VHH binders against q12xb4. Designs and how they scored, part 2

Target 1, 267 residues: q12xb4
Amino acid sequence: MLDFVGLGLFDEKDISLKGLEKIHNADKVYVEFYTSILMGTDLEKMEMLYKKKITVLSREDVEQHAEDWLVDAKDSNVVFLTGGDTMVSTTHVDLRLRAADMGIKTTLIHGASIASAICGLSGLQNYRFGKSVTIPHPYVSNRGVRVVSQTPYDTIKNNIEAGLHTAVFLDIDKDKGYMTVNQAMEILLEVEGKLGEGVMVDRLAVGIARAGSPSPVVKADYIEALRDYYLGGPLHIVVIPAELHFVEAEALVKLAGAPEGILENID
Key: E = the ipSAE of ESMFold2; O = the ipSAE of OpenDDE; V2 = 0.75 times the mean of E and O plus 0.25 times the DockQ between their complexes.

## First folded at step 1 (VHH)

Design L08 (framework vhh_lunsekimig_d3; at its last look DockQ between E and O 0.01; V2 from the best seeds 0.00; counts 0 for: pae E 16.4 > 2, placed apart)
Fold by ESMFold2-Fast, scan of step 1:
Structure L08 (fold): chain B 267 residues (1-267), chain A 123 residues (1-123)
Amino acid sequence: as target 1 above (267 residues)
Amino acid sequence: EVQLVESGGGVVQPGGSLRLSCAASGFTFSSYWLYWYRQAAGIERELIASISSGGRTNYVDSVKGRFTISRDNSENTMYLQMNSLRAEDTGLYYCAAHTYKFTPGSYREYDYWGQGTLVTVSS
C-alpha cells in the first residue's frame, strides 16, 4: 500500500491527524523537499515529532527510479510525504500511475495548500480566480542581455479581461534566494514600461507573507505602494485582483488595509 | 546555455515516415516532462505528443497510432517517430521541456523551447 500524505504550509505540526496516523502505522516513510519548502521545520524536527525515521528522496529517486522504492509498497505500508497537498502543484500523479501499473493501491491524505490559504487570508473567493502564474527571477542571456519574463504580465492581463483574480507565485533560486513582494512589484512595473498597455497602472495587488505561520502579513495596496512596503521574511506570494465583489472589497479594506477608494469600483 | 535542438525534418511523400530528434543540454534532462508541438501556417501551436520523466506517453487524437514519442536519458535526446504521414502533418515541429518547483509561497515553472524543424508532406 502507498499513502500520499500532505504536510501543509509551514511546519511539522500542520500534518492532519489522519496523516500522522498513517506515519505511525507505516513500515517505511519517505519525503521529498524539491517541490515544496516548509520554512518552519526540518528533517530532525519532523522525525522527533512523528517518532519515525524518514528517508529523503531526491527528484531523481522520485521521477526516474521510483520503482526501486515503490516495490516495497506491494507487501508493506509505505508513506510518501510532500509539503502542501500532495497532488497540487506537483507531478506526483505520475507516481500514482506508476504504482497502479505495479498493482499497488494508493490513497491520498490531504494537506493544507497555499491555493486555499491565499483565499482565506485575502477574503477573495476561490471560484473567482483564473490561471496562476510564476514570476521568475530576471536572468542574463548568453548574449549578456537582461531577460524579464512577459508571461506574468500576459496572464494577469488575460485574467483581468475575463474578470478573474490572479495568484502570482514568486520564484525561488539557489543563488538569488526567495523573491519578495517588493521585487515582484518592480518586475511587473518594468514589463509595463516596455509594453505600455496600462495593465499595471494604478493596479491593486495583495502581498502575502508567511501563510500558515504564527506571523502572517497580508497587505493590499496599489503596486507602486507595495513596491516599498515591508512584509518581512519568506515565503511571499502575490494576488492581483480583477473586478471585486462587494464582500471581497470590504475584506481587503478591513483585513488587509486596502485604500477605501476601492469600494467605489465594485462589480 | 540551455538548449533544445531539433533535427530530422524534411520533405516526404504522403504515407512516408520521418524520425525527429531533440538534443538537450544545460539542464537535468531526465527530470523533465518532454513535449512535441506542431505549428502549421495560420494555426496556433498545438501539443501533439508528451512523455513524462517516468516514460508515460500521451498523444493528440490526430496522430495517435501513427506517431511514437520516446526518450533516451543517457543521450539527453527525445525522439518522435512519425509513420503514415499525411498532408495535414506539415508544419514546424518544436520540442519543449517543462518541470516544476513548488513551495508554500512560491513555485517556478521551467519552460525550455527548441527553434523548430520543418516537416513537409507533399507529392
Scores: ipSAE 0.000, ipTM 0.378, lowest interface PAE 11.4, mean pLDDT 85
Fold by OpenDDE, look of step 2:
Structure L08 (fold): chain B 267 residues (1-267), chain A 123 residues (1-123)
Amino acid sequence: as target 1 above (267 residues)
Amino acid sequence: EVQLVESGGGVVQPGGSLRLSCAASGFTFSSYWLYWYRQAAGIERELIASISSGGRTNYVDSVKGRFTISRDNSENTMYLQMNSLRAEDTGLYYCAAHTYKFTPGSYREYDYWGQGTLVTVSS
């Protein structure tokens, strides 16, 4: 048996009781931290609270060598831990499919997800979100050219045209670290400068830091201003709103410090 | 009825060219992102090219410089110009369309697929 367990947003206490029960009954517990990380805890604290040894799997372990540890689930109970909600904003459906192909039964224990938390924190309506996107860290190509992905820009633009908000996930890289809202704004503005389509000009954005923590930060402002706003430590995420309903606009002003001027254009 | 119909596939020698078409009907073509996928025998389907509603294109490295995706909104047709074809380009090529629809209180994601057109690159 393989149990996928979502750990929640911030620390070891965010796991559900059902998730904890799965861990207690597990013969082997694995965790991955490359899709998300609980910033309010560490492996030791997790092991202490869960009373179970946890083996950390690398990206390669999961994406390239899953069969090496999945086989354990054929004859024993294996738990696979992930930050947030399992299968959300991850590629772990593939892992579940591989397990199925191996004749391994799987279950899901859900955790709190940043995908829904951003709605609660910002006041934006969850049913008004379109396709989410991740801003990757820029990189230098083999040709020595700096590459900045335009995909986020396009996704945001398309959502806006459809009247949908965009959840913009920020890249986590082992070498480059956790992308900040500030970096994200800079990247979006850089792409705007290159494409010049006006999508990001005076665009309202919401920066969210440390969702699920005792001190989350939610700040809404125009991208140019938000770029210089300090949100504190990771993790960060960005939401780009489309057209706002009055209630959403009011929420952003009162709860996220958005400029009051955004209320003037609401019908 | 929504339809995506691929055409233009066939047998071609290495170094040759083909132009695939994807004719769309039954939906607002101009609002959709469009994609070309391919699937070789025994291999998982892979995305090879995309074009946004705004006309921005993206390619996987293996086809960059050789393939060109384009769209004609007036004709509800997407194209894939394939030049310098290689044996490894052999496969079933699919077109796909994706978009979002929002109405007050709800939204819906639409994802449409064609049946595919076979491209064989062989000596």
Scores: ipSAE 0.000, ipTM 0.185, lowest interface PAE 15.3, mean pLDDT 91
Fold by ESMFold2, look of step 2:
Structure L08 (fold): chain B 267 residues (1-267), chain A 123 residues (1-123)
Amino acid sequence: as target 1 above (267 residues)
Amino acid sequence: EVQLVESGGGVVQPGGSLRLSCAASGFTFSSYWLYWYRQAAGIERELIASISSGGRTNYVDSVKGRFTISRDNSENTMYLQMNSLRAEDTGLYYCAAHTYKFTPGSYREYDYWGQGTLVTVSS
């Protein structure tokens, strides 16, 4: 048997009671950390709380060499741990399909996902979200030229034109670190300067830090102002709202500190 | 210090057999995926066979059915049994260990290579 268990948003305590029960009954417990990161914990704290040895799998172990560990689930209880909710914003459905081909039953034990958490924290309606995007760290090409991706700008533009909010994930890099809301605002403004289409002019954004922690930050402001707002430590995510319904605008003002003037633009 | 040392190469006629060995030290052998590569003169190295930490094997089509990769974790040694050798199998044979380590906030790849052992198949 293979049980997929979501770890939730922030730390080792976010696991569900059902997830913990599966871990306690498992013969082998695997985790991957490449699709998501729990900033409030580490492997040692997880093993201490869960009272179980946890084996970390690489991307190659999961995506290219999965049979090496999946076969264990034919005759024992195997748990596979993922931050957030295992099947949300991952390609891990392919593991379920491969397990099925091998005659292995799978189950899903859900965890809280950032996809739902941004809706709750901001007050924005989940069904009004369009295609998400990630802002990658800028880099210097082998020709010495600074490269800044335009794809996030275009995705936000298309969603706004469709009346849809955009969840904007922020890059994580071993050398450049965790991208902040501040850096994301600078990048979007840089691309606006190149394209000149006005998408980021007078544009509201919502910065969210440490969702699921005891001390989350939710701050809405115009992009230029949000560029300099202190949100504290990682992880950060951005939401770019499209045209707001009245209750969404009121939520941003009251819950995220948006300028009250945005209420004057609502019918 | 991680070391991989190949042995067992030599000169053999077409249709013959050789067994290559790769002795490993300086790491936990059982936790690594292990690989055989070959390099003909003037050509880039090519992967020909692999064996996972769990014992699963993979081969390129040109050697499938003729070569067998295996490992003995108690001896820290990987083997390549090469049967039905052909002239195009001539080259330097390298063993390699590739592994990955993931921790929260990072992902690391580690590549280790041997010095190579020469296999010459000639008539």
Scores: ipSAE 0.000, ipTM 0.125, lowest interface PAE 16.4, mean pLDDT 87
ESMFold2 (binder alone), look of step 2: mean pLDDT 79; pTM 0.778

Design L09 (framework vhh_lunsekimig_d3)
Fold by ESMFold2-Fast, scan of step 1:
Structure L09 (fold): chain B 267 residues (1-267), chain A 124 residues (1-124)
Amino acid sequence: as target 1 above (267 residues)
Amino acid sequence: EVQLVESGGGVVQPGGSLRLSCAASGFTFSSYALYWYRQAAGIERELIASITSGGSTNYVDSVKGRFTISRDNSENTMYLQMNSLRAEDTGLYYCARQISYKWSDTYRTYEDYWGQGTLVTVSS
């Protein structure tokens, strides 16, 4: 049996009681940190609280060589741990399909997700969100050309035209690190400079750091101001609001320090 | 070893001026954005000024027009020129570097470097 367990947002205590029970009954426990990391804990603290040895899997172990460890779930209880909720903003459903192909039963034990946390922290209504998008780190091609993805710009534009807010996930790279809100703002403005469609001009954004911690940072301001705003340590996420209902605008001003002038643009 | 060391704080009368310095070592100074934070007694630190690696600046409204942030990449030093000082400017002033991220094969960490602070007292 293979149990997928979401660890939640911030530290080793965010796990559900059901998740902890699965760990206690497991023969083997694996974790990956490449899709997300719990900034309030470390492997040693997790092992001490959970009273179980945990083996860390690389992206390659999960994406290319999964059968090497999945085989253990045929005749023993295996737990696979992921930050947040296992199937949200990951490709881990592929592991469930591979397990099924091997005749292995899988279960999901949910954890708190960043997808719901951003709604609570910003005051923006969940049902008013459109498609989410990830901003990848820019890279230099084999031809020496700097490549910046246009997909985030296009997704935000399409959502705004439909009156929908955009959740903007920030890339995690082994060499470049965790993308910050500041870097995300710079990337969006760089694409705006090339396309010139005015999408990011005078555009409100919400920067969020350390969701689920005792003192998360939530800051709403225009993209140009957020480019230079220090939000502290990871993990970061961005929301680009579209048209705001009065309660949403009031929440951003009172709870996230948005410019009071946004209240003048409310229907 | 990364270090940020503030200097230039002191006691000054209202309307006076001070120039704070933040001397940096142990990293490629020109590649990072840098920040000045202020902390008054019993209040959390607040960002008051920032400067990007490219030289773009930003200020909190209460200091805009009175404070000027600048950097000297050849000297690995960031400055805060404080003019027309007011009683509410009293506090500990911290410099900070843009967060940088490091990886290990087991666990990932971040680098978040701050100075120890320099005290500015604006009093009669």
Scores: ipSAE 0.000, ipTM 0.230, lowest interface PAE 13.1, mean pLDDT 87

Design L10 (framework vhh_lunsekimig_d3)
Fold by ESMFold2-Fast, scan of step 1:
Structure L10 (fold): chain B 267 residues (1-267), chain A 124 residues (1-124)
Amino acid sequence: as target 1 above (267 residues)
Amino acid sequence: EVQLVESGGGVVQPGGSLRLSCAASGFTVSSNYLYWYRQAAGIERELIASISRGGSTNYVDSVKGRFTISRDNSENTMYLQMNSLRAEDTGLYYCAASVTLRYGPWSYKTEDYWGQGTLVTVSS
């Protein structure tokens, strides 16, 4: 048996009771941290609370060499832990398909996802969101040219034209660290400066820090203001609203400190 | 079909009172967020009053203490009682609602609807 268990948003206590029961009954427990990191915990704290040894798997262990550890689930109970919810913003459905090919039964024990958390924290309605996008860290090519992805700008533009909000995930790099809302705002404005289509001009955005923690920050303001707004430590995420319904605009003003002037421009 | 129909506007002298009505059809006022907006000539709409599903009310500072938003479930109508009117209260008043309609089991759609606007003139 292979049980996929979502760990939730922030620390080792975000696991569901069902997830904890799966860990206690497991013969082997694996975890991966490359898709999502829990900022409020670490391996030692998890092992202490769960009272189980946890083996950390690399991306290569999961994506290329999965059969090496999946074989254990033929004759024993194996738990695979992920941050957030197991099948949201991951390729782990491939693990379920591989397990099925080996005759291994799988279950999903859900965890809280950033995809639903941003709706609760901002007050923006889930069904009004369009395609999500990730802003990668800018990099220097082999030819010495600085490369900034245009994909986030294009995705946001297309969503706005369709009246849909955009969830904007922020890159995590081993050398450059966790992208902040401030850096994301700078990147979007940099692309705007090159394209000149006015998409990011006077554009409202919502910056969210430490969703699921005891001290989350949610701040709605124009991109230029958010560029300089202090949100504290990681992890950060951005939402770019499109047309706002009355309840959405009111929520952003009352709960996220958005400029009151946004109430004048409601769809 | 969801529709909001406004009435009660008109000409009033400074210090006077008016009660605006907004009759709803296609949904119930008791379970939705309801709003009054004001638009002066050449200016974008300003939210002046709101009432939540639970009955909590909010007002812009310029009308606080003078205006009261309410709803009557039996008449399926929303009201804006305006007292101590000032020249700067002159404008088009729009009622609006964020309406959640069911389209099947666990299938809901929330849309914003607007009235056509009711003119209020406070003559000096």
Scores: ipSAE 0.000, ipTM 0.157, lowest interface PAE 17.1, mean pLDDT 85

Design L11 (framework vhh_lunsekimig_d3)
Fold by ESMFold2-Fast, scan of step 1:
Structure L11 (fold): chain B 267 residues (1-267), chain A 123 residues (1-123)
Amino acid sequence: as target 1 above (267 residues)
Amino acid sequence: EVQLVESGGGVVQPGGSLRLSCAASGRTFSSYALYWYRQAAGIERELIASISYGGSTNYVDSVKGRFTISRDNSENTMYLQMNSLRAEDTGLYYCATEVKYTFGSKTWEYDYWGQGTLVTVSS
């Protein structure tokens, strides 16, 4: 048996009671941290609370050498832990298919996802979101070309044209660290400067820091203002609203400090 | 994942023209800088042309003024318009891109290459 358990958003206590039960009944417990980081915990705190030894798997262990550890689930109870919810914004369905090929039964124990957390924190309606996108850190390629992804700009543009909000994930780099809302605003404005299509001009955005923590910050303002706004430590995420329903606009003003002028531009 | 497929190669007379296409599947082409490489028999691959996601272009001196690189982000396709072709332009032409992934404290860099399309300039 292989049980997939989502750990939730922030620390070792975000796990569901069902997830904790799976861990207590497990013969082996594995975790990966390459798709999602829980900023409020570490391996030692997790092992202390869960009262089980946890083996950390690399991306290669999961994506290229999965059969090496999946074999344990043929004759024993194996738990695989992932931050958030296991099948949201991951390729982990591939592990379920590989397990099925090996005759291994799998189950899913859900965890809280950033996809629903941003809706609760911002007041924006879940069913009004379009395709999500990640802003990668700009980098210099092996061929000496500076690369700034245009995909976030294009995705936001397409969503706005369809009347849909965009969830914008922010990249993590070993050398550059966790991308901030401020850096994300700078990147979007840089792309706007090159393309000139007016997508980011006078554009409202919502910056969110530390979703699921005791001290989350949610701030709605125009991109240029958010560039200079202090949100504190990671992890950060951005939402770019499209056309707003009245209750969404009110939520952004009352709960996220958006400019009151947005109440004049409602759907 | 990104899969790149080149097309448009063939046999052409000296002074002729060809247009190569590179179609991407899997992920959005507009996310990345894109490259055309050429490999002649017994010679290492060389970078012929590049185009940034914002449209800035660079060419190796031997093709500058004769070749034009362009991209259509809506169609996930990149092109190489080759004019005034010479015998020395003969070779396999590859499109390529580079993608960087970061998770936790680790960064992975992946180069994606097409299978190549053959261009033969001969009489």
Scores: ipSAE 0.000, ipTM 0.113, lowest interface PAE 17.4, mean pLDDT 84

Design L12 (framework vhh_lunsekimig_d3)
Fold by ESMFold2-Fast, scan of step 1:
Structure L12 (fold): chain B 267 residues (1-267), chain A 124 residues (1-124)
Amino acid sequence: as target 1 above (267 residues)
Amino acid sequence: EVQLVESGGGVVQPGGSLRLSCAASGFTFSSYALYWYRQAAGIERELIASITSGGSTNYVDSVKGRFTISRDNSENTMYLQMNSLRAEDTGLYYCARYTTVRFDSGYYTSEDYWGQGTLVTVSS
């Protein structure tokens, strides 16, 4: 048996009781952190609370050499841990298919996802979100040219035109670290300066830091103001709202400090 | 070995100024975002200012307009210029760098690097 267990958003206590039960009954416990990092915990804290040794898997262990550890699930109970919810924003469905090919039964124990957390924190309605996108860190090419992805700008534009909000994930880089809301605002404005289509002009955005922690920060303001707003440590995420229902606008003003003028521009 | 060393703290009167320095070694300084944290008596360590590899800056509201974060990539040093100091600015000031530590190819986890702190006391 192979049980997929989502760990939730922030620390080792975010696991469900069902997930904890799977860990306690497991013969082997594996985890990966390359798709998501839990900022409020580490391996030692997890092992101490869960009372189990946890083996860390690399991306290569999961994507290229999965059969090496999946074979244990033929005759024993194996648990695979992932931050958030296992099948959200990951390719881990491939592991379920590979397990099925080996005759291994799999189950899913869900964890809290950033996809629902941003809705709860901002007050924006889940059913009004469009395609999500990630802003990668800009880089300098071998020729000294600054390269900035246009994909986030295009995705946000398309969503706004369809009346849909955009969840904007922020890149994690081994050398550059965790992208902040402030950096994300600068990147979007840089692309706007190049394209000149007016998508980011006077555009409302929501910056969110440390979703699932005891003290998350949620701040709604125009992109230019958020560029300079303090949100604290990682992890950060951005939401770009499209047209707002009155309750959504009211939530952003009262709970995220949005300018009161947005109440005049409701869907 | 990553090292961050703060300096420039001291005793100053209200309305005075101090410049803190954070000297860095053991990594490619120009490639990383860097942070100033403050630990005041009775409260948790809090982020007060940040600067990206590209030079973009952020400040907590209580210091905005009074403090300026900057970096000198040629000297591997980050600064915090503190003007119009108030009694509530008293505390230990830390510089920090967030980094990604790889266990193996394709796997990573976050790890924070901190300096030892420098004490700023604002009192008459």
Scores: ipSAE 0.000, ipTM 0.109, lowest interface PAE 14.1, mean pLDDT 84

Design L13 (framework vhh_lunsekimig_d3)
Fold by ESMFold2-Fast, scan of step 1:
Structure L13 (fold): chain B 267 residues (1-267), chain A 125 residues (1-125)
Amino acid sequence: as target 1 above (267 residues)
Amino acid sequence: EVQLVESGGGVVQPGGSLRLSCAASGSIFSIYALYWYRQAAGIERELIASITRGGSTNYVDSVKGRFTISRDNSENTMYLQMNSLRAEDTGLYYCAARSEYIYWGSKPYTYEDYWGQGTLVTVSS
């Protein structure tokens, strides 16, 4: 048996009671940290609360060599832990299909997802979101040229044209660290300066820090204002709203401190 | 960058078989989905088969039951076994790899597509 258990957003206590019961009854517990980071915990705190030894799997262990540990689930109870929700914004459904090919039964124990957290924190409606995108850290090409991805700009533009909000994930780099909302705003404005299509001009954005923690920050303002706004420590995420329904605009003003002027031009 | 090199194309009679290979050099990165596309004369390029790193496969209806896509992760190589070939299967076959970046919140970001140079398959009597 293989049970997939979502750990939620922030610390070791975000696990559901059902997830904890699966861990308690497991013969072996694995975790991966490459798809999602829980900023409020670490392996020691997890092992202390869950009362189980946890084996950390690398990306290669999960994506290229999964059969090496899936075989344990043929004759024993194996739990596989991920941050967030098990099958949301992961490729783990592929892992579940590989287990099925081996005759292994799988179950899902859900966890809280960033996909719903940003909706709850901002007041923006989940059914009005389009394709998500990640802003990567700029890099230097093999020809020595600084490269800034245009994909986030293009995705945001396409979503806006379709009347859909964009969830914008921010890069994590070993050397450059966690991208902030401020850096993301600078990158979008840099791309705007090169393309000149006016997509980011007078554009409302929502900066979110530490979703799921005891001290989340949610701030809605125009991109240029958010560039200089202090949101504190990681992890950060951005939402670029498209056309707002009245209740969404009210939520951004009352809960995220958006400029009151956004209430004048909604439909 | 990853380079993709196709091999195994050629001329075959209707009802025959052919196996295409696509070898990746450099780093395959940790997440790659692999694809076979076909470009026939006067027709738009189409996706005919795909395989994830874990082995899940998908096929366009016209090749289901006749073509089998597979991969060898240890050799960074993908294969397309083509059986019961028809005249309509004639075309230039491209392999492609799609890299993903996984960032905070478990969001995959499909950043770059890598393409092979293409290999010609001709089914004729």
Scores: ipSAE 0.000, ipTM 0.185, lowest interface PAE 12.2, mean pLDDT 83

